# VH-VL binders against q8ixk2r445to577, part 134

Target 1, 133 residues: q8ixk2r445to577
Amino acid sequence: FFGMLQNKGLTDYCFDYNPPDENQIVGHQVILYLCHGMGQNQFFEYTSQKEIRYNTHQPEGCIAVEAGMDTLIMHLCEETAPENQKFILQEDGSLFHEQSKKCVQAARKESSDSFVPLLRDCTNSDHQKWFFK

## First folded at step 7 (VH-VL)

Design p10 (framework fv_axatilimab)
Fold by ESMFold2-Fast, scan of step 7:
Structure p10 (fold): chain C 133 residues (1-133), chain A 120 residues (1-120), chain B 107 residues (1-107)
Amino acid sequence: as target 1 above (133 residues)
Amino acid sequence: EVTLKESGPALVKPTQTLTLTCTFSGFSLSTYGVGVGWIRQPPGKALEWLANIYWRDDKYYNPSLKNRLTISKDTSKNQVVLTMTNMDPVDTATYYCARIPYGDYEFDYWGQGTMVTVSS
Amino acid sequence: DIQMTQSPSSLSASVGDRVTITCLASQRISNYLAWYQQKPGKAPKLLIYDASSLESGVPSRFSGSGSGTDYTLTISSLQPEDFATYYCQQHDNLPLTFGGGTKVEIK
């Protein structure tokens, strides 16, 4: 699967990664932004190793959650996907992080117009349901 | 800054179709993530959600109303229209339109409401 | 559909009192809960969103808390202008649902 990873609960919001420097793509938080339909910084690939990959051509970034944290951070992809980079996209649209046993949920950041994906206890919330478009 | 105002008939006969218009200012439905919803409140009773429409024309309806509802927008006029068919005295209520600021489902600014009475 | 139950349905309190209103969801709603204030004859006003985030311009005496299925609105020191009916709303799943309301009357 690949494309724009959209949230069911937030109408027209997609996973978005916009690093300040194109040559240094790791270490920053993944955000949610209004879906623009152009791919680019909203293009992600879901792999057979259960990774969510960004910029598959130069160099590959993989979304990870560090131990004890709830934010999604861009790391470099590894030859063998570590547990902190594995997400199960379930039939109901839930994105389950195996290592923490939590689900990815859309949540507000510092202002009411800014959203980020965070790990939360799994529920049937529309804000925890995702699909590729 | 942000204002919404409902308009429509104050009296409707049973079986008729109700058409309500929400006219707003201080924002646009061409703005990313913005939506407008309709909520009603029968006299002395709780609020009941009816329908939402968003900037890209995504529409959502309360399924309990048996597809009696149609919501549409005219972005150039800053208007959202709700149509409800087969009106019944039980549909007597104050009808509100309200803004959804960021593609979620909470309502941050509300119109004053318009009272609709359904009676013979 | 998610059912929202508010308690109490009404209460009387004096200026300066601490008032607590409870909202119970029939299933977990992941903190997607808003609180509204409605004064007689007026439209509702948003007070709190995402269970605990205070809307701009709302006095700090209002606060929201809770998680899972159980949520609370607290008014730390009731003022005369707080005479109103308060509603909770879940914005987790469609259809959107509101609580039955809690009427706060100043003695």
Scores: ipSAE 0.278, ipTM 0.780, lowest interface PAE 3.8, mean pLDDT 88

Design p100 (framework fv_axatilimab)
Fold by ESMFold2-Fast, scan of step 7:
Formats: sequence, structure tokens, C-alpha cells
Structure p100 (fold): chain C 133 residues (1-133), chain A 120 residues (1-120), chain B 107 residues (1-107)
Amino acid sequence: as target 1 above (133 residues)
Amino acid sequence: EVTLKESGPALVKPTQTLTLTCTFSGFSLSTYGVGVGWIRQPPGKALEWLANIYWRDDKYYNPSLKNRLTISKDTSKNQVVLTMTNMDPVDTATYYCARIPYGDYELDYWGQGTMVTVSS
Amino acid sequence: DIQMTQSPSSLSASVGDRVTITCLASQDISNYLAWYQQKPGKAPKLLIYDASSLESGVPSRFSGSGSGTDYTLTISSLQPEDFATYYCQQHDNLPLTFGGGTKVEIK
């Protein structure tokens, strides 16, 4: 699958990656922003290795979660995907992070109107259900 | 300032169709992520959600109301319309419209409500 | 549908009292819970969203806590204007569902 990765519970919000420094593309947190349909910062590819790839810049970025953390961070893709970069997109729309055994949930950043994807215990929440558009 | 106001008939006879209009100001349904929902409250009872409509015309309905509901919008007039068919005395309630600010499901500003009585 | 069970259905309190209202969801709602205040004859007013986030302009004596299925609204020092009915609402899944309400009465 490829395209804009949209949340079921957070209407018209998509995975978005827009780091402030265009010369340092990796190492920043993935956010959620209103879906605009223009590709660019919101275009992701779900691969057969269970990666969520950001192909807008070279080298390609892959979403990862560092040990003990709950935030989704952009890392460099590797020839063989490491476990911290593997997400299983389930038939019910859940994005299951294999290494942590947690699910990706749309969440509001504390004290702001900004939204981010975070790892949380898996539930049947609409905010844990994702689909490509 | 954000304001919403409901309008429609105060009295409806059983089997008739109810049409309610929500007119709002201080925001637009052309704004990304914004929606408007309808909620009702029978006298002395709890709140019950009816339907939501969002800026891109996405529509959601309470499934327990068995296809009786239709929600629509006119973005240029800042209006949202709810239609409910086959009215019954148990549908007697105060009907509210409310804003959904960021595509989620919380309701941050509410209209004053309009009382609809279903009887002879 | 997610069932929201609110308790107590009513309580009597005096100005200055600490008031706690509880809300139980029939399944994990991932902290997507809002609290509303409704005064007689008026529309509900949003107090808290995402279980613990205080809406702008709401006094700091109101606070929300909880996770999973169990949530609480606390009023640390009840004021005269706080006598009202309070509702919880899960904003996690459609259809949206509300608790039965808790009436906070004087005396």
C-alpha cells in the first residue's frame, strides 16, 4: 500500500513528516496533520518488510520507535528492516509495532491542538485504526 | 465569537418528518478538520448523539435510529440541516447542534437548543 | 456500542467541598473522554477533553484523571456556580455515548 496514512477516529488527519531543518531529515518526530492530498510530507509507503517508508527525500526514511519510548521517529531505512521499524497493518486497521507489542494511536500533544502518533496498549479504539487513501 | 443556533418547529405530529437547521458564525465548515454534530436530550434524561458532518462532507449517524436521519450542509450559508423521519412521542427532546473543532469527536461550543414536542 | 456508566447519579454538597464523580466505560477508550457541565435550562459546556486536558477558560479547581475504563472528574473546592449536572462522554468511537449524568445539588 502507499499514499496518505489516515486515522479513522481523527477525521481527515494523516501521518505527516515535516522536520524544521531540510538538511537534517532524520531524527525528528512524526506528527499528524490535516490530510491535503498533495503527497509530499504526507506520502508514505507500507512495504513487504512491514516498514512505513517516507520517500519524499533521499536517502529514504523509515518510521521507528526507540526502546522504552512511545514516539514515532524518522530513521534511515536499512537493507533488512530492524525490528524497531516493523509495523503490522492489521485487517481491522490497527498498526501493531512488533518489538514493543503496542499499537499506534492518534493522540493530542499535551497543552496543544497538535496531534501525534504514539505507541499505546492495543485497544479497539477508532484512534488506533489507520488506512491508506 | 463562535455561536450556533438551532431552528425548526416546536410541535411535530407522530409519523411526520422533523427538519432542524443549525446556523452558525465565528467559524466555517470550509475550515480543515471542522465539523458540526447534533445531540438531543429528552426531558430529565441523558444526552444522546445523533449525527456528525465534517468539512469534506463526511457524514456519520447513530445506528440505533434505523436510517431515520439525514444530515447535510450548506457551507456558503454556514448552515447544517438534520432531517429525522417518522417522529414518535419518545423523540420529544431538546435538540442541540455543536461544533467539532479538530476532526475529533469532542463538542466545544453548543447552540442554546430547541425544544421539539411530538404529540397530537 | 460503548456503554458509559456514571456514578453517583446525584450528590449533595456544600460550598468548599471536594466533589468526585466517576465514569466507567464498557471497554478501554484510550483516554478519549470529555466532561461537560450543564446548568438547568442551558446547553452543556465543555470542561475537560482527553480525560485530563482543561478547556480554556475553565477554572483550575476542575480536574480530570483516569485511564483505560475508569475516569474521574474532581472539583477541589466547590463554588456556588458549580451546582449543575455533569456528563462524561467517550469521544473514542462512533456512536458517541454519554454517561447518565451526575446532579450536584446544594446541601
Scores: ipSAE 0.490, ipTM 0.839, lowest interface PAE 2.3, mean pLDDT 89

Design p11 (framework fv_axatilimab)
Fold by ESMFold2-Fast, scan of step 7:
Structure p11 (fold): chain C 133 residues (1-133), chain A 120 residues (1-120), chain B 107 residues (1-107)
Amino acid sequence: as target 1 above (133 residues)
Amino acid sequence: EVTLKESGPALVKPTQTLTLTCTFSGFSLSTYGVGVGWIRQPPGKALEWLANIYWRDDKYYNPSLKNRLTISKDTSKNQVVLTMTNMDPVDTATYYCARIPYGDYEFDYWGQGTMVTVSS
Amino acid sequence: DIQMTQSPSSLSASVGDRVTITCLASQKISNYLAWYQQKPGKAPKLLIYDASSLESGVPSRFSGSGSGTDYTLTISSLQPEDFATYYCQQHDNLPLTFGGGTKVEIK
């Protein structure tokens, strides 16, 4: 699959990666933002290796979660995907991070309209269901 | 200041269609993330969600009432309209419209409500 | 549909008391819970969203806590204007569902 990765529970919010420095594509947190339908910073590819790839810039980035953390961070893709970069997109739309045994959930930052994807215990929440559009 | 105000008939006969209008100020449905929902409350009972509409015209309905409900908006007039067909005495309630600030499902500002009585 | 059960259905308390109201969801709702205050003849007012986030302008004596299926609203020092019915609402899944309400009567 490929396209804009949209949340079922948040109306018109998509995975979004907008690094502040185009010469440093990795190391920053993935966010959620209003789906604009233009691809670009919201265009992701789900691969047969269970990666969520960002290839708008080079080198290609792969979403990862470090051990013990709950934030989704952009890392460099590797020839063989490490376990911390593998997500299982399930039939019900859940995005399961196998290494941590947790699911990706849309969550609000402390104030206002800022949202981020975080790892949380798996539930049947619409905020934990994702689809490509 | 955000305000919402419901308007519509106070008395509806069984089998008739109810049309309610929510007129609001202090925000626009052209603003990203914003929505408006309808909630009702029968006398002395709990709140029941009916329908939501959002800035891009996304619409959601309570499945138990979906075949009877239509929600629409007129962004230029700052209005949201709910219609409910085939009214029954059990639909007697105070009907509220309320704002949804950021594309989620909580309601941060509510109208005063309008009482609708369904009786022959 | 997610069922929201509030307890108690009513309580009486004195000014200055700590009041706790409980809300139980029939499934985990991942902290997507809001609390509303409704005074007789008035529209509901949002107090708390995302289980523990205090809405702007709401007095600091109100707080929310909980996780999974179990959530609580606490009023740390009850004031005369806090006489009201309080409702929880899960804002996790459609259809949206509300608790049955808890009426707080000031002695």
Scores: ipSAE 0.513, ipTM 0.859, lowest interface PAE 2.2, mean pLDDT 90

Design p12 (framework fv_axatilimab)
Fold by ESMFold2-Fast, scan of step 7:
Structure p12 (fold): chain C 133 residues (1-133), chain A 120 residues (1-120), chain B 107 residues (1-107)
Amino acid sequence: as target 1 above (133 residues)
Amino acid sequence: EVTLKESGPALVKPTQTLTLTCTFSGFSLSTYGVGVGWIRQPPGKALEWLANIYWRDDKYYNPSLKNRLTISKDTSKNQVVLTMTNMDPVDTATYYCARIPYGDYEFDYWGQGTMVTVSS
Amino acid sequence: DIQMTQSPSSLSASVGDRVTITCLASQGISNYLAWYQQKPGKAPKLLIYDASSLESGVPSRFSGSGSGTDYTLTISSLQPEDFATYYCQQHDNLPLTFGGGTKVEIK
C-alpha cells in the first residue's frame, strides 16, 4: 500500500511529515494534518517489512518509536527493518507497533488545536483505525 | 460570525419523505476538515445523531435509521440537505444542523432547530 | 454502539453551589467526550470537548475531567444563567451517541 495514511475517527486528517530542513530529515515528530492530496509530506509507503516509509527525501525515512516513548519520530531506514520501525496494519484498521505491543492513536496535542499520532493501549476506538487513501 | 439555520415543512404525513435544508454563513464546506451534521430531539427526550457530511463529500449515517437517510451538500450555496424517507409519528422532533470544525465529531455551532410534526 | 449513561437525570441546586454531573460510557472512549448546555426552547451550546478542553467564550467555572469510561462535568459556583439541561456526547466512534441529559433546576 501507499498513499495518504488517513485516520478513521478524525475525519480528513492524515499522517504528515514536514521537517524544517530537507537536509535534516531525522528526529522530528510525525504529525497529523488536514489531508490535502498534494503529495510529498503526506505520502507514505507501507512495506512488506511492516515499515511506514517517507520517500520524499533520499535516503528514505522510516517511522520509529524509541524505547519508553509514545511519539512517532522519523528515523533513517535500514536494510533490515529494526523492531522499533515495525507496524502491523491489521484487518480492522488498527496500526499495531510490534515492539511495544501498543496501537497508534490520533490524539490532540495537549492545550493545542494540533493533532499527533501517539502510542496508546489498544482499544476499539475509531481514532486507532487507519487506512491508505 | 458563524450561523446555521434549518428550513423545511412543519407538518409531514406518515409515509412521506422529509426534506430539510441547512443554510449557513461564516464558514465554507470547501474549507479543509469542516463538516456539517444533523441531530434531532423528540419532545422531552435526548439528542439523537442522524448524519454527517464533510468538505470532501464524505458521508456518515446513523445505522439505527438504516437506509432512510440521505445527506448532500451544495458548497456554492452554503447548504446541506437531509432527506428521510417513510416518516412515522415517532419521527416527530426538533431537527438541528450543526458545524464540525476540524474533522472531529464535536458540534461547535448549532442552528436554532426546526420542529417537524408527523401526523395525519 | 457506545451507550452513554448520565447521572443524575435531574438535580436541584442553589446559586453558588458546586454541581457535578457524571457520564459513563459502555466502553473506553479515549477522552473523546463533549459536554453541551441546552436551555428550554433553545439549541445546545458546546461547553467542553476532548473531555477537559474548554470551548472559547465558556466561563471558567465549567470544567471537565475523567478518562476511560468515566467522565465528569463540574460547575464550581452555579450562576442563575446555568439552570439548563446538560448532555454528554462521545465523539470517539460512529454512531455518535449522547447521554440522556441532566436537568439542573432551581432548589
Scores: ipSAE 0.255, ipTM 0.777, lowest interface PAE 3.6, mean pLDDT 88

Design p13 (framework fv_axatilimab)
Fold by ESMFold2-Fast, scan of step 7:
Structure p13 (fold): chain C 133 residues (1-133), chain A 120 residues (1-120), chain B 107 residues (1-107)
Amino acid sequence: as target 1 above (133 residues)
Amino acid sequence: EVTLKESGPALVKPTQTLTLTCTFSGFSLSTYGVGVGWIRQPPGKALEWLANIYWRDDKYYNPSLKNRLTISKDTSKNQVVLTMTNMDPVDTATYYCARIPYGDYEFDYWGQGTMVTVSS
Amino acid sequence: DIQMTQSPSSLSASVGDRVTITCLASQDIDNYLAWYQQKPGKAPKLLIYDASSLESGVPSRFSGSGSGTDYTLTISSLQPEDFATYYCQQHDNLPLTFGGGTKVEIK
């Protein structure tokens, strides 16, 4: 799949990545922002290796979660996807992180523009359901 | 200042179609993330969610109402319309429209409500 | 559908009392819960969202707590204007569902 990765529970919120420098695409947190489809900040590729790739710049970025952390960070993609970069998009829409055995959830801060994807224990929440649009 | 106001008939006969209009000000359905929902409350009973519509025309309906519901919007007029077919006395309720501020399903501002009685 | 059960269905209290209302979800809703206040003949008013976040303009005597399936609304010192019916609502899954309401009436 390729497109905007939208949350079912937060209608109109999508994965968004806007690195501060286009020549340094790694090391920054993935956020959620209103789905607008403008520019390339919201377009991701889900690969057969279970990666979520950001292809706007070279080298390509892959979303990862470090051991003991719950935030999604952009890393460099590798020829063989490491476990911390593997996300299983399940039939019910859950996005399951292989290494941690947790699910990606839309999480709210008090501000209406302050939402982030992060790892939580898997539930049947619509806020843990994702789809490509 | 955000305001919403429901309008429509106060009395509907069984089997007829109900049409309710929500007119609002202080926000726009052209704004990213914003939605409007409809909720009803029969006399002395709890609140029941009916339908939501969002800025991109995404629509969601309560499945228990058997495809009797249609929700639509006119962004230029700041209006949302709910249509419910085949009215029955058990549909007698106060009908509310309410704002959804940003893609979440909470309702932060509500209209005053309009009472709809279904009887012959 | 997620079923929301409120307890008690009604309670009698005096001004200055601490009031606690409970909401039980039939499955884990991961803090996606709102509380509303409704006075007779009026529309509901949002008090709390995301289980514990206080809506702007709502007095600090109102607080929400809980996690998983069990949630609580607390009014620390009941005021005359707080006599109303209170509803919880889950906003975790469609269809959206409300509790049956808790009527807080004067003792």
Scores: ipSAE 0.229, ipTM 0.769, lowest interface PAE 4.0, mean pLDDT 88

Design p14 (framework fv_axatilimab)
Fold by ESMFold2-Fast, scan of step 7:
Structure p14 (fold): chain C 133 residues (1-133), chain A 120 residues (1-120), chain B 107 residues (1-107)
Amino acid sequence: as target 1 above (133 residues)
Amino acid sequence: EVTLKESGPALVKPTQTLTLTCTFSGFSLSTYGVGVGWIRQPPGKALEWLANIYWRDDKYYNPSLKNRLTISKDTSKNQVVLTMTNMDPVDTATYYCARIPYGDYEFDYWGQGTMVTVSS
Amino acid sequence: DIQMTQSPSSLSASVGDRVTITCLASQDINNYLAWYQQKPGKAPKLLIYDASSLESGVPSRFSGSGSGTDYTLTISSLQPEDFATYYCQQHDNLPLTFGGGTKVEIK
């Protein structure tokens, strides 16, 4: 699967990665932004190793969550995907983070209109359901 | 200032189609992430959500209303229209339109409401 | 559909009292809960979104708390203008659903 990774509950919001410095592609938080349909910063690949890859730049980035954290950060991809970079896209649309045993949820930043994907306990919420478009 | 105002008939006969118009100002449905929804309230009863429409023309309906609902927008006129077919006396209610600020489904500004009575 | 149950259906309180209204969801709604105030003959007004975030212009005596399936609206010191019916609404899943309302009558 590849394309724009869209949230079922949060209408028209997609995974988006737009680091401030084009020369430092990794180390920044993945955000949610209005889906524009043009790929670019919203184009991701879901691989057979259960990685979510950012393919538009070299070197390729892979989304990860560090131990004890709940934010999704762009890391360098590895030849064998480490557990913190593995997300199981389930048939019901849940995106399960294997290392933490939590699910990716669309969440609003407090007191703002900004949205981010965060790890939360798995529920049947539409805000935890994702699909490629 | 954000304002919304509902308009439409005050009286509808059973089996007829209801058409309500929401006219708004202070925001645009061309704005990213914004939507408008319709909610109704029968006299003395709780609020019931009917339908939402968003800036990209995405539409969502309450499944319990058996596809009786159609929602549409005219962005250039700042209007959202709700059509409800096969009206019944149980559909007697005050109908509200309200703004959805950012893709999430809370309603931050509401119209004054328009009372629709369904009787023979 | 997610069912929202409010309790109590009505209450009477004096000015200055602390008032607590509860909202129970039939499943975990992940803090996607809003509270509305509706005064007689008026449209609802948003008070709280995301379970605990106070809407701009709403007096600080209003607060929301809770998580999972159990949520609470608190008015720390009831004022005469707080005579109203209060509704909770989940916005976690479609269809959107409201509680049955709690009518607050000032003695």
Scores: ipSAE 0.265, ipTM 0.782, lowest interface PAE 3.4, mean pLDDT 89

Design p15 (framework fv_axatilimab)
Fold by ESMFold2-Fast, scan of step 7:
Order: C-alpha cells, then structure tokens, then sequence
Structure p15 (fold): chain C 133 residues (1-133), chain A 120 residues (1-120), chain B 107 residues (1-107)
C-alpha cells in the first residue's frame, strides 16, 4: 500500500523527505512535517519486501538505518532489500526495524523546532504507531 | 552499563562562579542523537532543568538562567561541563547530570547528584 | 513556558492499593510526557516516556495514560519499594518543565 505515512501520537505529522537537490535523492535524513495531503515529498510506498520507498523521482530511494545509528536516512533501493532497509509495519501500527530490533518513533530533532523519525526501544507508545492515509 | 557522575565544589560563596563536571561511561557523545543535560533540585523542592548539550554540539539553556549558564563537552574525555556565574543562596541545590537518548528531551540515566551549598 | 501542575502534592496509601497521580499541562504537549520516581536521597529514575511508554526494566504495575493536557500515572498494586516522590516532565518544548511532585507515603 502507499500514501502519506502519519503518526498516531503526532496526529498532524507525516514522513517527509525534502532533499536540498532533487537530483541527489540519497544521503539525507527523513523528517516529519505537517501532513498536507498532496503526496509529493510525503508520498511513500510500503512494499512486499518490507521497504519504505520514496519513488517520486528516479532512481527510487529506500529508507535505511546504518549500524549503530538511530536516524532514518535515504539510500538507493537495491534489487534485493538489505536488512537495514527492512521495516515491519505491524497490526498495532508499530514500525519495527528488523536489523536493529527497534521501532520507529516520532521525536524532536536536536534543533528544537522540528521532528524526525528515529529508532527507539519498542514500546506501546502512540508515537511509535504509524498508518498510511 | 551506563553511568554518570557529577563532581565539583560542595560550598560556594555568593557571587562566585560554580563549575560542575559530569563524567560518564557506557556511551559516547559522538553517537547520533545522544545528549547530556543538567537538572537541579533545591532541598525539598521540585526538579528544575538547566541546560542540554547534544552530539553535534547543539546547546540549549533554560531562558530564566541563560545569561548565567555555559555548557560544553569534551567528547574524548567523556565529560560535560556546566558553568553558572554569580551564585546566590537560592541556587543551593543538588545538581544532576543525565543522559538524553535519541535526540529527545527525556532523561533515561541519571548521576547520583552533587550537593552545592551557597553561603557566606 | 509550559506549566506542569501535579496533583495531589502528597497522598497516603497502603501496600496493595491502586494509586493514581495526575499531571496537567498549561497547553497541549502532544503526549510528550515523562514520569520519574525519586526515593529519598537518590537520583530520579525514568519510569515512563511519551505518556504511556514503559521504560525498560520498570515493573508492569506502572502505567501512564492521557492525551492533550491531562495525564495520569497509575500504580496498580502498590509495593513497599514504591513509596517515593513522583514527578512528571513535559518533553514537548523548551524550556523543559517538571511538575511539583507527588509524595506517596505509608498510610
């Protein structure tokens, strides 16, 4: 399925990817921003391979978390999804990152004015629950 | 095995500058999203947040005390230092340093605290 | 600044009792609320973050609930080691602010 990936706890916020240069879709952090309902930078696809794909531009980007890190970074998608790009969207809305065994949570960025998704120990918090609109 | 420990003077005279050091182990301030904050508690009173510092050297201060506070880190020594100028008897409190996980603002591991008394 | 009002300031309870502590924020904090336990002479210990997320290693008798401006910490069956002062803290916006504390005393 596909659409805007919205947080249950931060009800007005969606996954958002707005790289500085549209010709360089990789290497930057995924953020959370007010849901606008128009797709574009907030349009993601959840695939049968458990990828979260950003397919607004070619080549397609896939969200990944590097070993030892907790931030979600855009990488190039691969023919076979590597473990660091696999997220299980559970029935309760939790988004489980298989390689780290942690869950994606809505959190403050170090700069006090913005929000980001990042990996935290799995809990039943509404800030760890996500759904496609 | 995350541990933090505060150190500094137990007694400070009014108008002097207080310097407190937080020494920690079991994590690094070079890790993405990690921070360390300072919180104080006057005897018998509530907790009051003072300042935070994060992995990228981003610094945040309580506005009521900002002109008196400086926070810095030495990542190679696993230390965070808080300086507070112009100490007053009302600043008498137990001072804590605590870890902040993942770019957030809650504190998951705390030091034991160090009591600072301000009197003549 | 976001003001956190905690009630009651103190309560007396017996082992086995259900205890509830309330925390009211002066504005919507969007579930960014933490609860801490502090025993006499000791540092605070994180119990709950994001209003309802139980910190690793904390007993399941502790739970948090609420939304918007109104939050509750519940201890379902009070144990001897639970006699302590409890603080809420909003972690939504700077400056970070704590409630006044609730002292849970032996009845």
Amino acid sequence: as target 1 above (133 residues)
Amino acid sequence: EVTLKESGPALVKPTQTLTLTCTFSGFSLSTYGVGVGWIRQPPGKALEWLANIYWRDDKYYNPSLKNRLTISKDTSKNQVVLTMTNMDPVDTATYYCARIPYGDYEFDYWGQGTMVTVSS
Amino acid sequence: DIQMTQSPSSLSASVGDRVTITCLASQDIRNYLAWYQQKPGKAPKLLIYDASSLESGVPSRFSGSGSGTDYTLTISSLQPEDFATYYCQQHDNLPLTFGGGTKVEIK
Scores: ipSAE 0.006, ipTM 0.543, lowest interface PAE 12.1, mean pLDDT 85

Design p16 (framework fv_axatilimab)
Fold by ESMFold2-Fast, scan of step 7:
Structure p16 (fold): chain C 133 residues (1-133), chain A 120 residues (1-120), chain B 107 residues (1-107)
Amino acid sequence: as target 1 above (133 residues)
Amino acid sequence: EVTLKESGPALVKPTQTLTLTCTFSGFSLSTYGVGVGWIRQPPGKALEWLANIYWRDDKYYNPSLKNRLTISKDTSKNQVVLTMTNMDPVDTATYYCARIPYGDYEFDYWGQGTMVTVSS
Amino acid sequence: DIQMTQSPSSLSASVGDRVTITCLASQDITNYLAWYQQKPGKAPKLLIYDASSLESGVPSRFSGSGSGTDYTLTISSLQPEDFATYYCQQHDNLPLTFGGGTKVEIK
């Protein structure tokens, strides 16, 4: 699949990667932002290796979760996807992170109006359901 | 700043259709992430969620009120309308509209409520 | 549908008392829980969202805690204006569901 990766619980919020430095595209946190329908920073590819890739025509970014952390961070893609970069998009819409055995959930940053995808225990939450559009 | 106000009939006969209008100010349903929902409360009872509508016209309904609800919006008038068919005395309640700030499901500002009595 | 059970259904307390209200969800709601205050004849007012985030303008004596299926609203030092019915609401899944309410009466 490819396109904008949207959350079921947050109406019209999409995975978004907008690093502050265009020359340093890895190492920053993936966020959720209002879906604009234009691709760009919201265009991702889900691969047969269970990767979520950023910038498909130049596939150098892959979403990962570092050991012991719950935030999704952009890393360089590898020839063989490491476990920390593998997400199983299940038929019920859940996005299961293999290494941690947790699911990706839309969450608000403290008291701010911004949202981020985080790893949480898997539940039947609408905030843990994702789909490509 | 943010205000919502419900309007509609105070008395409805059994089997009739109820139409309620929520008129608001201080925000717009053209604003990204914003929605408006309807909640009701029968006298002395708990709150019950009815329906939500969001800026992109996404609509959600409580399945327990099977096929009785329709929610719509007029963004230019700052209005959201709820219709409920086949009214029954058990539908007697205060009906509230409330704002959803971020495309989620919490309600941060509520209207004063409008009491609807369904009598035979 | 997720069922929300509140306890107690009512309580009486004195000004200055610490008041605790509990809310139990029939399944894990991953901290997507809001608390509302409703005074007689008035609309509900949002106090807390995401289980523990205090809504702007709400006094700091109100706090929320909990995780999974078990959540608590605490009023650290009850004031006369806190006479009200309090409702929890899960905002995790549709349909949205509310608890039965807890009426707080000041002695």
Scores: ipSAE 0.437, ipTM 0.829, lowest interface PAE 2.8, mean pLDDT 89

